# VHH binders against L-malyl-CoA/beta-methylmalyl-CoA lyase (citE1), part 22

Target 1, 346 residues: L-malyl-CoA/beta-methylmalyl-CoA lyase (citE1), of Haloarcula marismortui (q5v463)
Amino acid sequence: MTRLCRTFQTAPAAIPNDNSAKFLVSGLTSKGFQAPDWLVPDIEDGTAPSMKDEAVDNIIEHIPDHADDFAGDILPRVEWAYDDANARERGIEQVTRLAEAVGEELDGFVFPKVGRLDDVRDAAGVIADAERDAGLPEGTLEMAIILETAPGRSDLREICQYATDSRLSGLVFGPVDYTAELGGRTLDGERPRWDGLLEALSNETSAADIVAIGGPFDQLFHERAGVTYYNAEGYADQVAYEATIGIDGSWSLHPKQTEQANRIHMPTVEEMERDLHKIESFNEAKREGTGAVVVDGQMVDEATYKNFANTVKTVRAIDETHPAQTEAYYDDDLLARARDVELIFG
Below, E stands for the ipSAE of ESMFold2; O stands for the ipSAE of OpenDDE; V2 stands for 0.75 times the mean of E and O plus 0.25 times the DockQ between their complexes.

## First folded at step 8 (VHH; framework vhh_7pa5_2)

Design r5 (from p1a with S30R Y103E L104F S106L; at its last look DockQ between E and O 0.08; V2 from the best seeds 0.00; counts 0 for: pae E 11.5 > 2, placed apart)
Fold by OpenDDE, look of step 10:
Structure r5 (fold): chain B 346 residues (1-346), chain A 120 residues (1-120)
Amino acid sequence: as target 1 above (346 residues)
Amino acid sequence: QVQLVESGGGMVQPGGSLRLSCAASGFTFRKYAMSWVRRAPGKGPEWVSTISGSGGSTSYADSVKGRFTISRDNAKNTLYLQMNSLKPEDTALYYCATDRWSEFGLYDRWGQGTQVTVSS
């Protein structure tokens, strides 16, 4: 089953504050709809160069205190680049140190700026070595990569195929670095959305049964008359679009974003009612033994059934991880049906 | 490639002035709020100042208010920090960073920093 990831929330592991771990701890202690499915302690771009060591230290210090109470997955983003040996060395050190100190409480690592398949394999090898050296069971730590290079894009299919027999569990789009990588020019101030890439990402990750995650939202704030405000509508629109094309999760930087993304990527009440009805009707018809199953005038094949089932599976996954979210969003009867319905085509 | 490159640092006497610059490339500069952050030896990092994408809004740490001025030239993709009445306690490595949500200390891009030393 595909890993649940509606929200990919990066949290700088060290910030320029008296309490440099403030945001990290905030993420770790988040509740309700503000709790991300994936919390990503960020050692890379979100942390200043002089604060990298402190970032690692903060993760080591605070993860043990909160990991057991955090419902989602914790995946630090480390330094890495397919064309920067120094970044790779730093990443190796970070992965090694974190695996040794708190590997039992982490769920994996996020590698940015990956190149072709060979580079992804190299990154996976770093995790494997770290697991071994830390005395962790093989496969304990999963891997996500940020798709933000031309070579990575070129090998997208191969990289996703690699996921079938590897620790690779997700791909995240990085549009800013990708655009820069390609030498894109924002002459009128608009950066391409890269719809073609997103569609490809959705397709290839689906084929490999891993998660696809959209990139960060660029227009996080608007300004009017000297006052800045959170662009909730803009972000919601982006997340909705991502959901529409099959992207499983969205990038968030703040709990407000996380809340929106968690909600948008959650099946609506209407969707749940519809799909549960379809499943229940199908199940009943099947039990009657009438051969081909028609529900509401439509022949239901395995593919169609799977689509309905996916809705229920998603809700069950959310319910298992974040029962407060499902209980708040769905009425008791609907949720009970979702929990109890038999899925014939599992 | 996305880059932030700070310059203008140096050594000055107390009461002196410096003007820092941050050259940005590889992204739509005007769409991002920008911040200056500094780190002094043996001290934690300290937010200094933030300016909105348009430049219409600015904010300052209390420690630098009235002495420092943040500005930007979006046509040149450059961020500035005019530092007046410098004090020894202003000695630090100064970073420019893209500001996502400064109130929460959220930044997503950093320069390498420029050293400012205030000493008699």
Scores: ipSAE 0.337, ipTM 0.731, lowest interface PAE 1.7, mean pLDDT 91
Fold by ESMFold2, look of step 8:
Structure r5 (fold): chain B 346 residues (1-346), chain A 120 residues (1-120)
Amino acid sequence: as target 1 above (346 residues)
Amino acid sequence: QVQLVESGGGMVQPGGSLRLSCAASGFTFRKYAMSWVRRAPGKGPEWVSTISGSGGSTSYADSVKGRFTISRDNAKNTLYLQMNSLKPEDTALYYCATDRWSEFGLYDRWGQGTQVTVSS
């Protein structure tokens, strides 16, 4: 079953502010198109070292108050690093505390800075142990990892093969740490796009039927003549590129980015009308006993049909999680057709 | 690897001065607004000052305005806080932070902090 993740929104779980949970709560109470598919309360890089315990406390305090109203998935990012035993020990404690206190409200965990396959297996074991200790059914908590180390990239294929029948459900690209790990340079402020990595990520995750998520867009605002503006165009360009190469979702650092990525990863009205028409025509022809049909000059067979079915499945997944979004985006008739059409091969 | 490393803290008498530094690495420093934030003993965090990516705009909390000066050297990827006329109330752990919208009070990357202690 294809997991929905148009948006992977990190939110610091604690910040130096009178309301230290400000961004966590903002994410949990998000509405409309600013509601991410995955909310990631961030204990790791988004939270200062002296505030990690407060970050865990904030998650425990605020998740139960808002979980019933939050439609998406909630996956905290814990501390971890394949080459830092102290970071791993803190991450184990964080997973253990969170699973015990709020594991029924969480959907999984995100592990940063993973190494080779054995390190990924170790991280999965941490979740499994925490599930048992908390009395949660096996498999309740899923895992996503951030691919941002040289060893992780080296084992990408093996890691994805492991994911095929495990709790590992998503891989996320971390370009900042990856560039630093490889000793890359950011000449003129431009980080390499890492197109080869993104293409490999798309390929290997697709082979394993798990989610691929692009890296953050860290130029969130322009500054021009002393005035600061949100960089809408820059983020849209990155999300569109990710979508064109088959990346399933985008990393968001702000509700405005979440809204943009949610919309960009959503089938357009034109795409929906086209694909529904093809499906409906095929279904009608199938009842008349023909196997393949030509619709608008295109042969529709089982393989082609599955492409159109994927559009409908995507909308249905969004609709199940965020009906307010689909109801706002599609007119009632189009949405009803998407909900009702029979997917013979799906 | 994204890092922010603060330095320059220490003990100083009331009325004294200190200059804090924050060495940044692993990201495009000049494109981000940078902030100083402090956490006093037994208190929550307090925003101190912010400087735009270019260095063209600065802002300060009322409690430090006129006494503290934020600056940056984009060629050296370094953020500074010049702290003059220090008071016991300035005693805190001082963090530098980067945030694409930190001029709006939002933060997503932090240093380890440097301790400033102002006492007789």
Scores: ipSAE 0.000, ipTM 0.313, lowest interface PAE 12.0, mean pLDDT 86
ESMFold2 (binder alone), look of step 8: mean pLDDT 82; pTM 0.829
OpenDDE, look of step 8: ipSAE 0.306; ipTM 0.713
ESMFold2, look of step 10: ipSAE 0.000; ipTM 0.199
ESMFold2 (binder alone), look of step 10: mean pLDDT 81; pTM 0.827

## First folded at step 10 (VHH; framework vhh_7pa5_2)

Design s1 (from r5 with K65Q T98K; at its last look DockQ between E and O 0.73; V2 from the best seeds 0.00; counts 0 for: pae E 9.2 > 2)
Fold by OpenDDE, look of step 10:
Structure s1 (fold): chain B 346 residues (1-346), chain A 120 residues (1-120)
Amino acid sequence: as target 1 above (346 residues)
Amino acid sequence: QVQLVESGGGMVQPGGSLRLSCAASGFTFRKYAMSWVRRAPGKGPEWVSTISGSGGSTSYADSVQGRFTISRDNAKNTLYLQMNSLKPEDTALYYCAKDRWSEFGLYDRWGQGTQVTVSS
């Protein structure tokens, strides 16, 4: 079953504050709808060059204190680049050190700026070596990659195929670096959304049964008359679009975003009611021994049933990880039905 | 490639002035707030100043308020920091940073920094 990842929240592991781990700890201690499915302690772009070591130290210091209470998955983003040997060396050191110190509390690593399939394999090898050297069971630490290079995009299908028998569990789009790498020019101030890539990402990850995650939202803030304010509508629209095309999760930088993305990526009450009704009706018809099952005038085949089942499975996954979210979002009866209904398919 | 390149650092006497520059490339510069952050030896990082994408809004740390001025030229994709009345405690590596949510210390790109040393 595909891992749950409605929210990919990056948290700089070291920030320019007296308490450099403030945001990291905030993420680790987040609750309710502000709790991300994936927390990503960020050692890469979100951390200043002089603070990389401190970032690693912060992760080592604070993860043990909070990991048991954090419901989601923890995946540090390390330094990496297919065309930068120095970045790769730093990433190897970071993965190795983190695996040794806190590998039991981590769920994996995120590798940015990956190249072709061979580079992804190299990154996976780094994790494998780190597991071995840290005395962790093989396969303990999963891997997500950020799709943000031309070579990576070229090998998208192959990379996703690789996921079937590897520790690769998710792909994240990185539109800023991708655009830059392609030499894209934002002459009018708008970066392309790259719909074709997102559709391909959705398709290939679905085929491989891994998660697809959208890139960060560029216009987090608007300014009017000297006042800056959070662009909640803009972010919501992006997340909604991602959800529409089958992207499983969205990038967040702040609890406000995380809350929005978690909500938007949840099945609506209407969807749940509809799909549960369909499932229950189908189940009843099947028990009655009818060869072809018609629900509400429509023949329901296995594929159609699976679509309904996916809704319930998603809610169950959320409920298991974040019961406070499902209990807040769905009434008791609906949630009970979701928990108890038999899924014949899927 | 997204790049931030700082310049203008150096050694000055107390009471002196420096002007830092940050050349930005690889993104739509005017759409993003930019910040200066500094790190002094043996001290934690310190936010210095932020300017909105349009340049219409600026903010400063208390420690530099009235002495430093942040500005930008969006036509040149350049961020500036005019530093006046410099003090020894201003000695630090100064970073240019692309803002994500500066109020929480969130940035998604950093320069390599330019060294500022204030000493008699």
Scores: ipSAE 0.301, ipTM 0.702, lowest interface PAE 2.1, mean pLDDT 92
Fold by ESMFold2, look of step 10:
Structure s1 (fold): chain B 346 residues (1-346), chain A 120 residues (1-120)
Amino acid sequence: as target 1 above (346 residues)
Amino acid sequence: QVQLVESGGGMVQPGGSLRLSCAASGFTFRKYAMSWVRRAPGKGPEWVSTISGSGGSTSYADSVQGRFTISRDNAKNTLYLQMNSLKPEDTALYYCAKDRWSEFGLYDRWGQGTQVTVSS
């Protein structure tokens, strides 16, 4: 995996409130398991049309005060749409302003509603131009895109191939806009899960060694008899499914979702014990001149070893960024083994 | 695409009435609370009213209570705002918004707005 991203949390960068930066600052100062791996200050759909300039102003004002203390990555979502030149013009201006003012504190940008490969290249060019004009070293600002259009889906493979030699480091699925663009109708409260798309996304991003992120879960609350409840079970089910098919992270619309997704995307104690044991046994067998060994009825060779090593690499990445989370989640002995074991392959 | 399209704005004299509409498409309308938000010239956005997905619960800003009525027709995927006894202070661009948690200013999608002008 090129980058750690269990959670992709969008937070409106301006809201109609006395403290318009409230959710931006809340994200920047998040603690514990509510701290996202990627914070996405949202200028796009989460911010009212009349407040988008204020959203940019809020990012410029508040990022410098908090970026040093925020452990994750910060990637604003700007305006963009493959089929709307005015949206693209506003996005260009937003990237230009942000790179100039706070480009040293940002990790990149998220572009929504991308079209075919040429549109993705155009978006990357906007970042490259803003980077140069701001005097930032080439490659300072990375790019993620939201795969949520029919043309984007059609070029998924080409876009991922482009990512292997570019600033594009992550693809995020947008099921709401994707379903709407295809002319789909929601079935009595159930959006299609898009299993075929999610499998293709996992496959093509893995081939390109970039991050795959699942789509938002917008049924954030239940309403029953006039009472509103947080929909914990619905989100957990979606995140668990995404993890099962190899999606690296999940989109979060709320700190409660971030906490759930961060935990679900961590290797379990059982998974870590299993995989550490197989690594440790293989390392011992390699010292004895054997290239493959059977552990608990399963053959372990170089190819299967790399699968187990990925578990340890994932835990190490979380531990380096958020040691308080790994120290709370794993006991001391298990975490020490994960930190110390030699990964002789991978 | 998810779309919210407002209509029914215009110019009226003080004491007059208008009915705003918002046509929704691209999502399951009946599942979501909907809100009206307005922005007067030179002012910040102001929440106006929210209605639950079923239509069974409504709430209003103090400034419009008793004069405005929010409603919805889930068969037509349409949100409404009946505005009576209009005052010059009601002059604003009125937005339809797909509610997430409007008490804290959180919305998933916005319309482009329809202008209401109350003037002699």
Scores: ipSAE 0.011, ipTM 0.433, lowest interface PAE 9.2, mean pLDDT 87
ESMFold2 (binder alone), look of step 10: mean pLDDT 83; pTM 0.843

Design s2 (from r5 with Y107F D108E; at its last look DockQ between E and O 0.71; V2 from the best seeds 0.00; counts 0 for: pae E 12.4 > 2)
Fold by OpenDDE, look of step 10:
Structure s2 (fold): chain B 346 residues (1-346), chain A 120 residues (1-120)
Amino acid sequence: as target 1 above (346 residues)
Amino acid sequence: QVQLVESGGGMVQPGGSLRLSCAASGFTFRKYAMSWVRRAPGKGPEWVSTISGSGGSTSYADSVKGRFTISRDNAKNTLYLQMNSLKPEDTALYYCATDRWSEFGLFERWGQGTQVTVSS
């Protein structure tokens, strides 16, 4: 089953504050709809160059205190670049140190700026070595990569194929660096959304049964008359679009975003009612032994059934990880049905 | 490539002035609030100042208020920090950073920094 990731929340592991681990701890202690499926302690772009060591230290210090109570997955984003040996060296050190100190409490690592398949394999090797050296069972730590380079995009299919027999579990789009990589120009202040890439990402990750995650939202804030405000509508629209094209999760930087993305990526009550009804009807028809199953005048094949089942599976996954979210969003009867229904085409 | 490149740092006597610059490239500069952050030896990081994308809003740490002025030229993709009445305690490595959420102190990208040393 595909790993649940509605929200990819990056939290700077060190910020220029008296409490440098403020956002890290905030993420680790988040509750309700503000709890991300993936918390990403960020050692890379979100942390100043002079604070990288402190970022690692913060992760080591605070993860043990909170990891057991955090329901989602924890994946630090380390330094890495396919064309920067120094970044790679730093990333190796970070992965090694974190695996040794808190590997039992982490779920994996996020590697940015990956190149072609060989580079992804190299990154995976870094994790493998770190697991071994830390005495962790093989495969304990998963890997996600940020798709934000031209070489990475060129090898998208191959990279996703690699996921079948590897620790790779997710791809995240990085549109800012990608645009820069391609030499894109924002002449009118608009950056391409890269719909073609997103569609390809959705397709290839689906084929490989791994998660696809959208990139950060660029228009997070608006300004009017000297006052800045959070662009909730804009973000919601982006997340909705991502969900529409099959992207599994969205990038968040703040609990407000996380809440929106978690909600939007949840099946609606209407969807759940519809799909549960279809499943239940199908199951009944099947039990009657009438051969071809018709539900509401439509022949239901395995593929169609799977689509309905995916809705229920998603809700179950959310319910298992974040019962407070499902209990808040669905009525008791609907949720009970989702929990109890038999999925024949599992 | 997305880049932030700081310049203008140096050594000055107490009471002196410096003007820092941050050249931005690889992204739509005007869409991002920008901040200056500094780190002094042996001290924790300290937020210095933030300016909104349009430049219409600015904020300062209490320690620099009245002495430092943040500004930007969106046509030149450049962030500035005018530092007046410098003090020894202003000695630090100064970073420019993209501010994702100024109200919460979230930064997305950092430059390499420029060293400012205030000493008699």
Scores: ipSAE 0.276, ipTM 0.713, lowest interface PAE 1.7, mean pLDDT 91
Fold by ESMFold2, look of step 10:
Structure s2 (fold): chain B 346 residues (1-346), chain A 120 residues (1-120)
Amino acid sequence: as target 1 above (346 residues)
Amino acid sequence: QVQLVESGGGMVQPGGSLRLSCAASGFTFRKYAMSWVRRAPGKGPEWVSTISGSGGSTSYADSVKGRFTISRDNAKNTLYLQMNSLKPEDTALYYCATDRWSEFGLFERWGQGTQVTVSS
């Protein structure tokens, strides 16, 4: 089935608040379109250095209380850096503690600041060792990495090739650290979008059949004339561009962003009606002994059918995980057709 | 290259004053809300104060309200905390942090902290 990750929502696993687990629990209890496909309890940059032990404690305490009711995947972001042995040592301890205590409730881990392929293999080895020591079946815990270093970008193709036979299931772009490592600047308060990197990311992850996730959009709100408002249009523009070039999901820093990205990454009603019509027309032609048909000026044969089938498979994946979302987004008749149509090819 | 550097801490007698500074670099300072957070010995972190990107909105923890004043100079990329009428319970390591303004109060970047000690 299609790997579902429209949204990669990081949530600090500890904050300086009487309820230090506030955002972790908010993510775990999210509902409707604010429920991310991947929740990422953040021990790394989202949590202060003095609170990282508390962040691990919060994950261990709160995951069992909420995981059964959370429909998406849960992948904590641990500490790591290809060029910092102390960060790697802390990350190893974090993976080990989390796998032992709540490994049956987790779906994997996110490793930031990875280097070349050998560093990615080392990170995968950390998960494999922790998995074995915790008594979990091999392959229980998946891995995602953040592509945010010059060495990582240089090895992008090799890293994706490695993913075809490993636990690596997703690559995430980190523009802040990437820009900093290349010596880039934030002129007029804006970082480069790195369109060339995003296009390469989409290409190489598609070749490996793993997910690609775009980088965060950190201007959550604008303040003008003393009034603060949510920057809906800025985020929507970034997510739409990512979807256009084949990026599977978007990084979210807030439930409002998660809601926008979840909706933008869904097939539209128009796309669904179009593609279902073409699938249904082909299936009718097959029953009448014809293997191809022209629909709206396009030949539908086995080769083109798979494009339309992907739309239905995407909706089915969302529907299986979040039926409340598909039921709210599509009318009953359209959704029933998507659920029921026979997919002969694709 | 994103950096937050706190300074201005030290030893002060009860009733005294200190002014903390946080020098920011590597990002567009005026676009981000900023916060002060402190960690006292044997306690978890405590939020102290937040200021919006423009400086138009401020908020304070009840424990410091009326004694501490947060401010910022966007031309100098600097956040400040004026601390007056200091008490022994204000003894803590003080951090500045970016706060992505929202009703949920996200923090993305942290400084290394500056120590404030209030004792006779």
Scores: ipSAE 0.000, ipTM 0.265, lowest interface PAE 12.4, mean pLDDT 85
ESMFold2 (binder alone), look of step 10: mean pLDDT 81; pTM 0.824

Design s3 (from r5 with A33Y; at its last look DockQ between E and O 0.75; V2 from the best seeds 0.00; counts 0 for: pae E 10.0 > 2)
Fold by OpenDDE, look of step 10:
Structure s3 (fold): chain B 346 residues (1-346), chain A 120 residues (1-120)
Amino acid sequence: as target 1 above (346 residues)
Amino acid sequence: QVQLVESGGGMVQPGGSLRLSCAASGFTFRKYYMSWVRRAPGKGPEWVSTISGSGGSTSYADSVKGRFTISRDNAKNTLYLQMNSLKPEDTALYYCATDRWSEFGLYDRWGQGTQVTVSS
């Protein structure tokens, strides 16, 4: 089953504050809809160059205190680049150190700026070595990569195919670095959304049964008359678009974003009612008959059934990880039906 | 590629002035809040100042308020920090960074920093 990832929340592991681990701890202690499915302690771009070591130290210090109470997955983003040997060396050190110190509490690592398939394999090898050296069972730590390079995009299909027999569990789009790498010019001040890439990402990850995650939202704040305000509508629109094209999750930087993304990527009550009804009707018809099943005048085949089942499976996954979210979002009867319905297919 | 490159640092006497610059490239500069952050020897990082994309909104740490001025030229993709009445306590490595959430000190891109030393 594909991992649940509605929200990919990066949290700088070290910030310029008296409490440098403030964001990290905030993420780890988040509750309700503000709890991300994936928390990503960020050692890469979100952490200043002089604070990289402190970032690693903060992860080591605070993860053991909170990991057991955090319902989602924890995947530190390490330094890496397909074309930067120094970045790779730093990443190796970070992975190694974190695996050794807190590998039992981590769920994996996020690698940025990956190149072609061979580079992805190299990154996977780093995790494998770290597991071995830390005495962790093979396969303990999963891997997500940020798709933000031209070579990575070129090998998107191959990289996703690699997921079938590897620790790769997700791809995240990085539009800023991607645009920069391609030499894109924002002549009118707008960065392209890269719809073609997102569609390809959705398709290839789906084919490989791994998660696809959208990139960060650029315009988090607006200004008017000297006052800044959170652009909740803009972010919601991006998340909704991602959900529409089959992207499983969205990038968040703050609990407010996480809340929105968790809600938007959650099946609506209407969707649940519709799909549960279809499933229940199908199940009943199947029990009564031996031929083709017709529900509400429509022939329902296995493929169609699976689409409905996916809705229920998603809700069950959310319910298992974040029962507070499902209990808040669905009434008791609907949720009970979702929990109890038999899925013949899917 | 995305880059932030600081310049203008150096050594000055107490009471002196410096002007730091941060050249940005590889992203839509005007769409981002920008901040200066400093790290002094033996001390934790300290937020210094933030400016909105348009430059219409600015904020300062209490320690630098009235002495430092943040500004930007979006046509040149450059962030500035005018530092007046410098004190020994201002000695630090100064970073420019994209500010994603100023109220919380959330940054997603950093420069390499420029050294400022205030000494008699």
Scores: ipSAE 0.276, ipTM 0.705, lowest interface PAE 2.2, mean pLDDT 91
Fold by ESMFold2, look of step 10:
Structure s3 (fold): chain B 346 residues (1-346), chain A 120 residues (1-120)
Amino acid sequence: as target 1 above (346 residues)
Amino acid sequence: QVQLVESGGGMVQPGGSLRLSCAASGFTFRKYYMSWVRRAPGKGPEWVSTISGSGGSTSYADSVKGRFTISRDNAKNTLYLQMNSLKPEDTALYYCATDRWSEFGLYDRWGQGTQVTVSS
């Protein structure tokens, strides 16, 4: 995977405040581990119906001032729904306006509530038309979709197969709308985790060499004995599970969540030391005339080498985009080894 | 799907009363702080009132304190705003919203709004 996507942070593009662009600008100017890999200016559910035009205006006004200094990708979430022609009409207008005004500064768009494959193709067509009308090269603007409808889930494999030669570069899970539309129940106040869906998402996106992003964790705060506190452990548990099953990134509703998810999706110091040792040992053996070696009781051949190489590639991708993060997280010697080691099997 | 539907707006004379309702569905209503927000013609949006998930904590903008009362019925998944002693400056489109992180001023779900007009 070459696309860095540890965090998918939605930020309302307009709020009821004297500075209606407050959270959009906060995202665009984020620093350190609170800087998301994907910033998603949110025109859809995070912005009130009466403020959606203002949300578009805010994106057009503020993106050019900050895009060159923002290291991650910027993909607005527009309105869309496979079963709502009015939502699709508004989404078409939003994509068209944004591509014309700031398409050179954007990386793509996020489409919510997609249906079956044909609806996904229609959404991609909206971007293609907007690119052409704005004079942008074909394929400049990528697409991510939110998998949150029963029809979308039914076509997951077909949608991922379509992605292999299209602008569709990522699938994001939307559990709240998904659960509601299936008629699911929330027992004891906890919403379903949908582990089977997440495993299928990881599998099908990996087969298509695109990214998978988990759904939001909306239990940001708990109230206990009259005290409100941030639910750090709850979010960390979800992100760790997502990372364990091969989900590439996590949805963030808040800079505190972004910081947690960015760190959890980084290889640990222990993983780096282990995998670098195996790569370095193999490289030495390869230069001396053998293609396989046993290191710490594990055979290292081309297939197992690629697993170790993925750790280094991940760190290099983070390092290229956010060198301050890698320099803070790893000691100088370890990071230098990760930067310099030859990856014989890429 | 998550929905918030406001109702109870209308025209009223100064000094009159209205009760707004917001019907919620598609989420665990009792877990969410809920807010009323209004937008008057020619003005930006204005926070009106917030109530905790349990209903035990309420807060109000200074402009409505003593005249408006926020409440909720978690058994019916409904939020209310009782508006008394209405003034022409209360004329606005009133929204209900979920308020997951009040200290940062973020609202994550919105209704379509209900119009309140206070005219002579």
Scores: ipSAE 0.005, ipTM 0.367, lowest interface PAE 10.0, mean pLDDT 87
ESMFold2 (binder alone), look of step 10: mean pLDDT 83; pTM 0.847

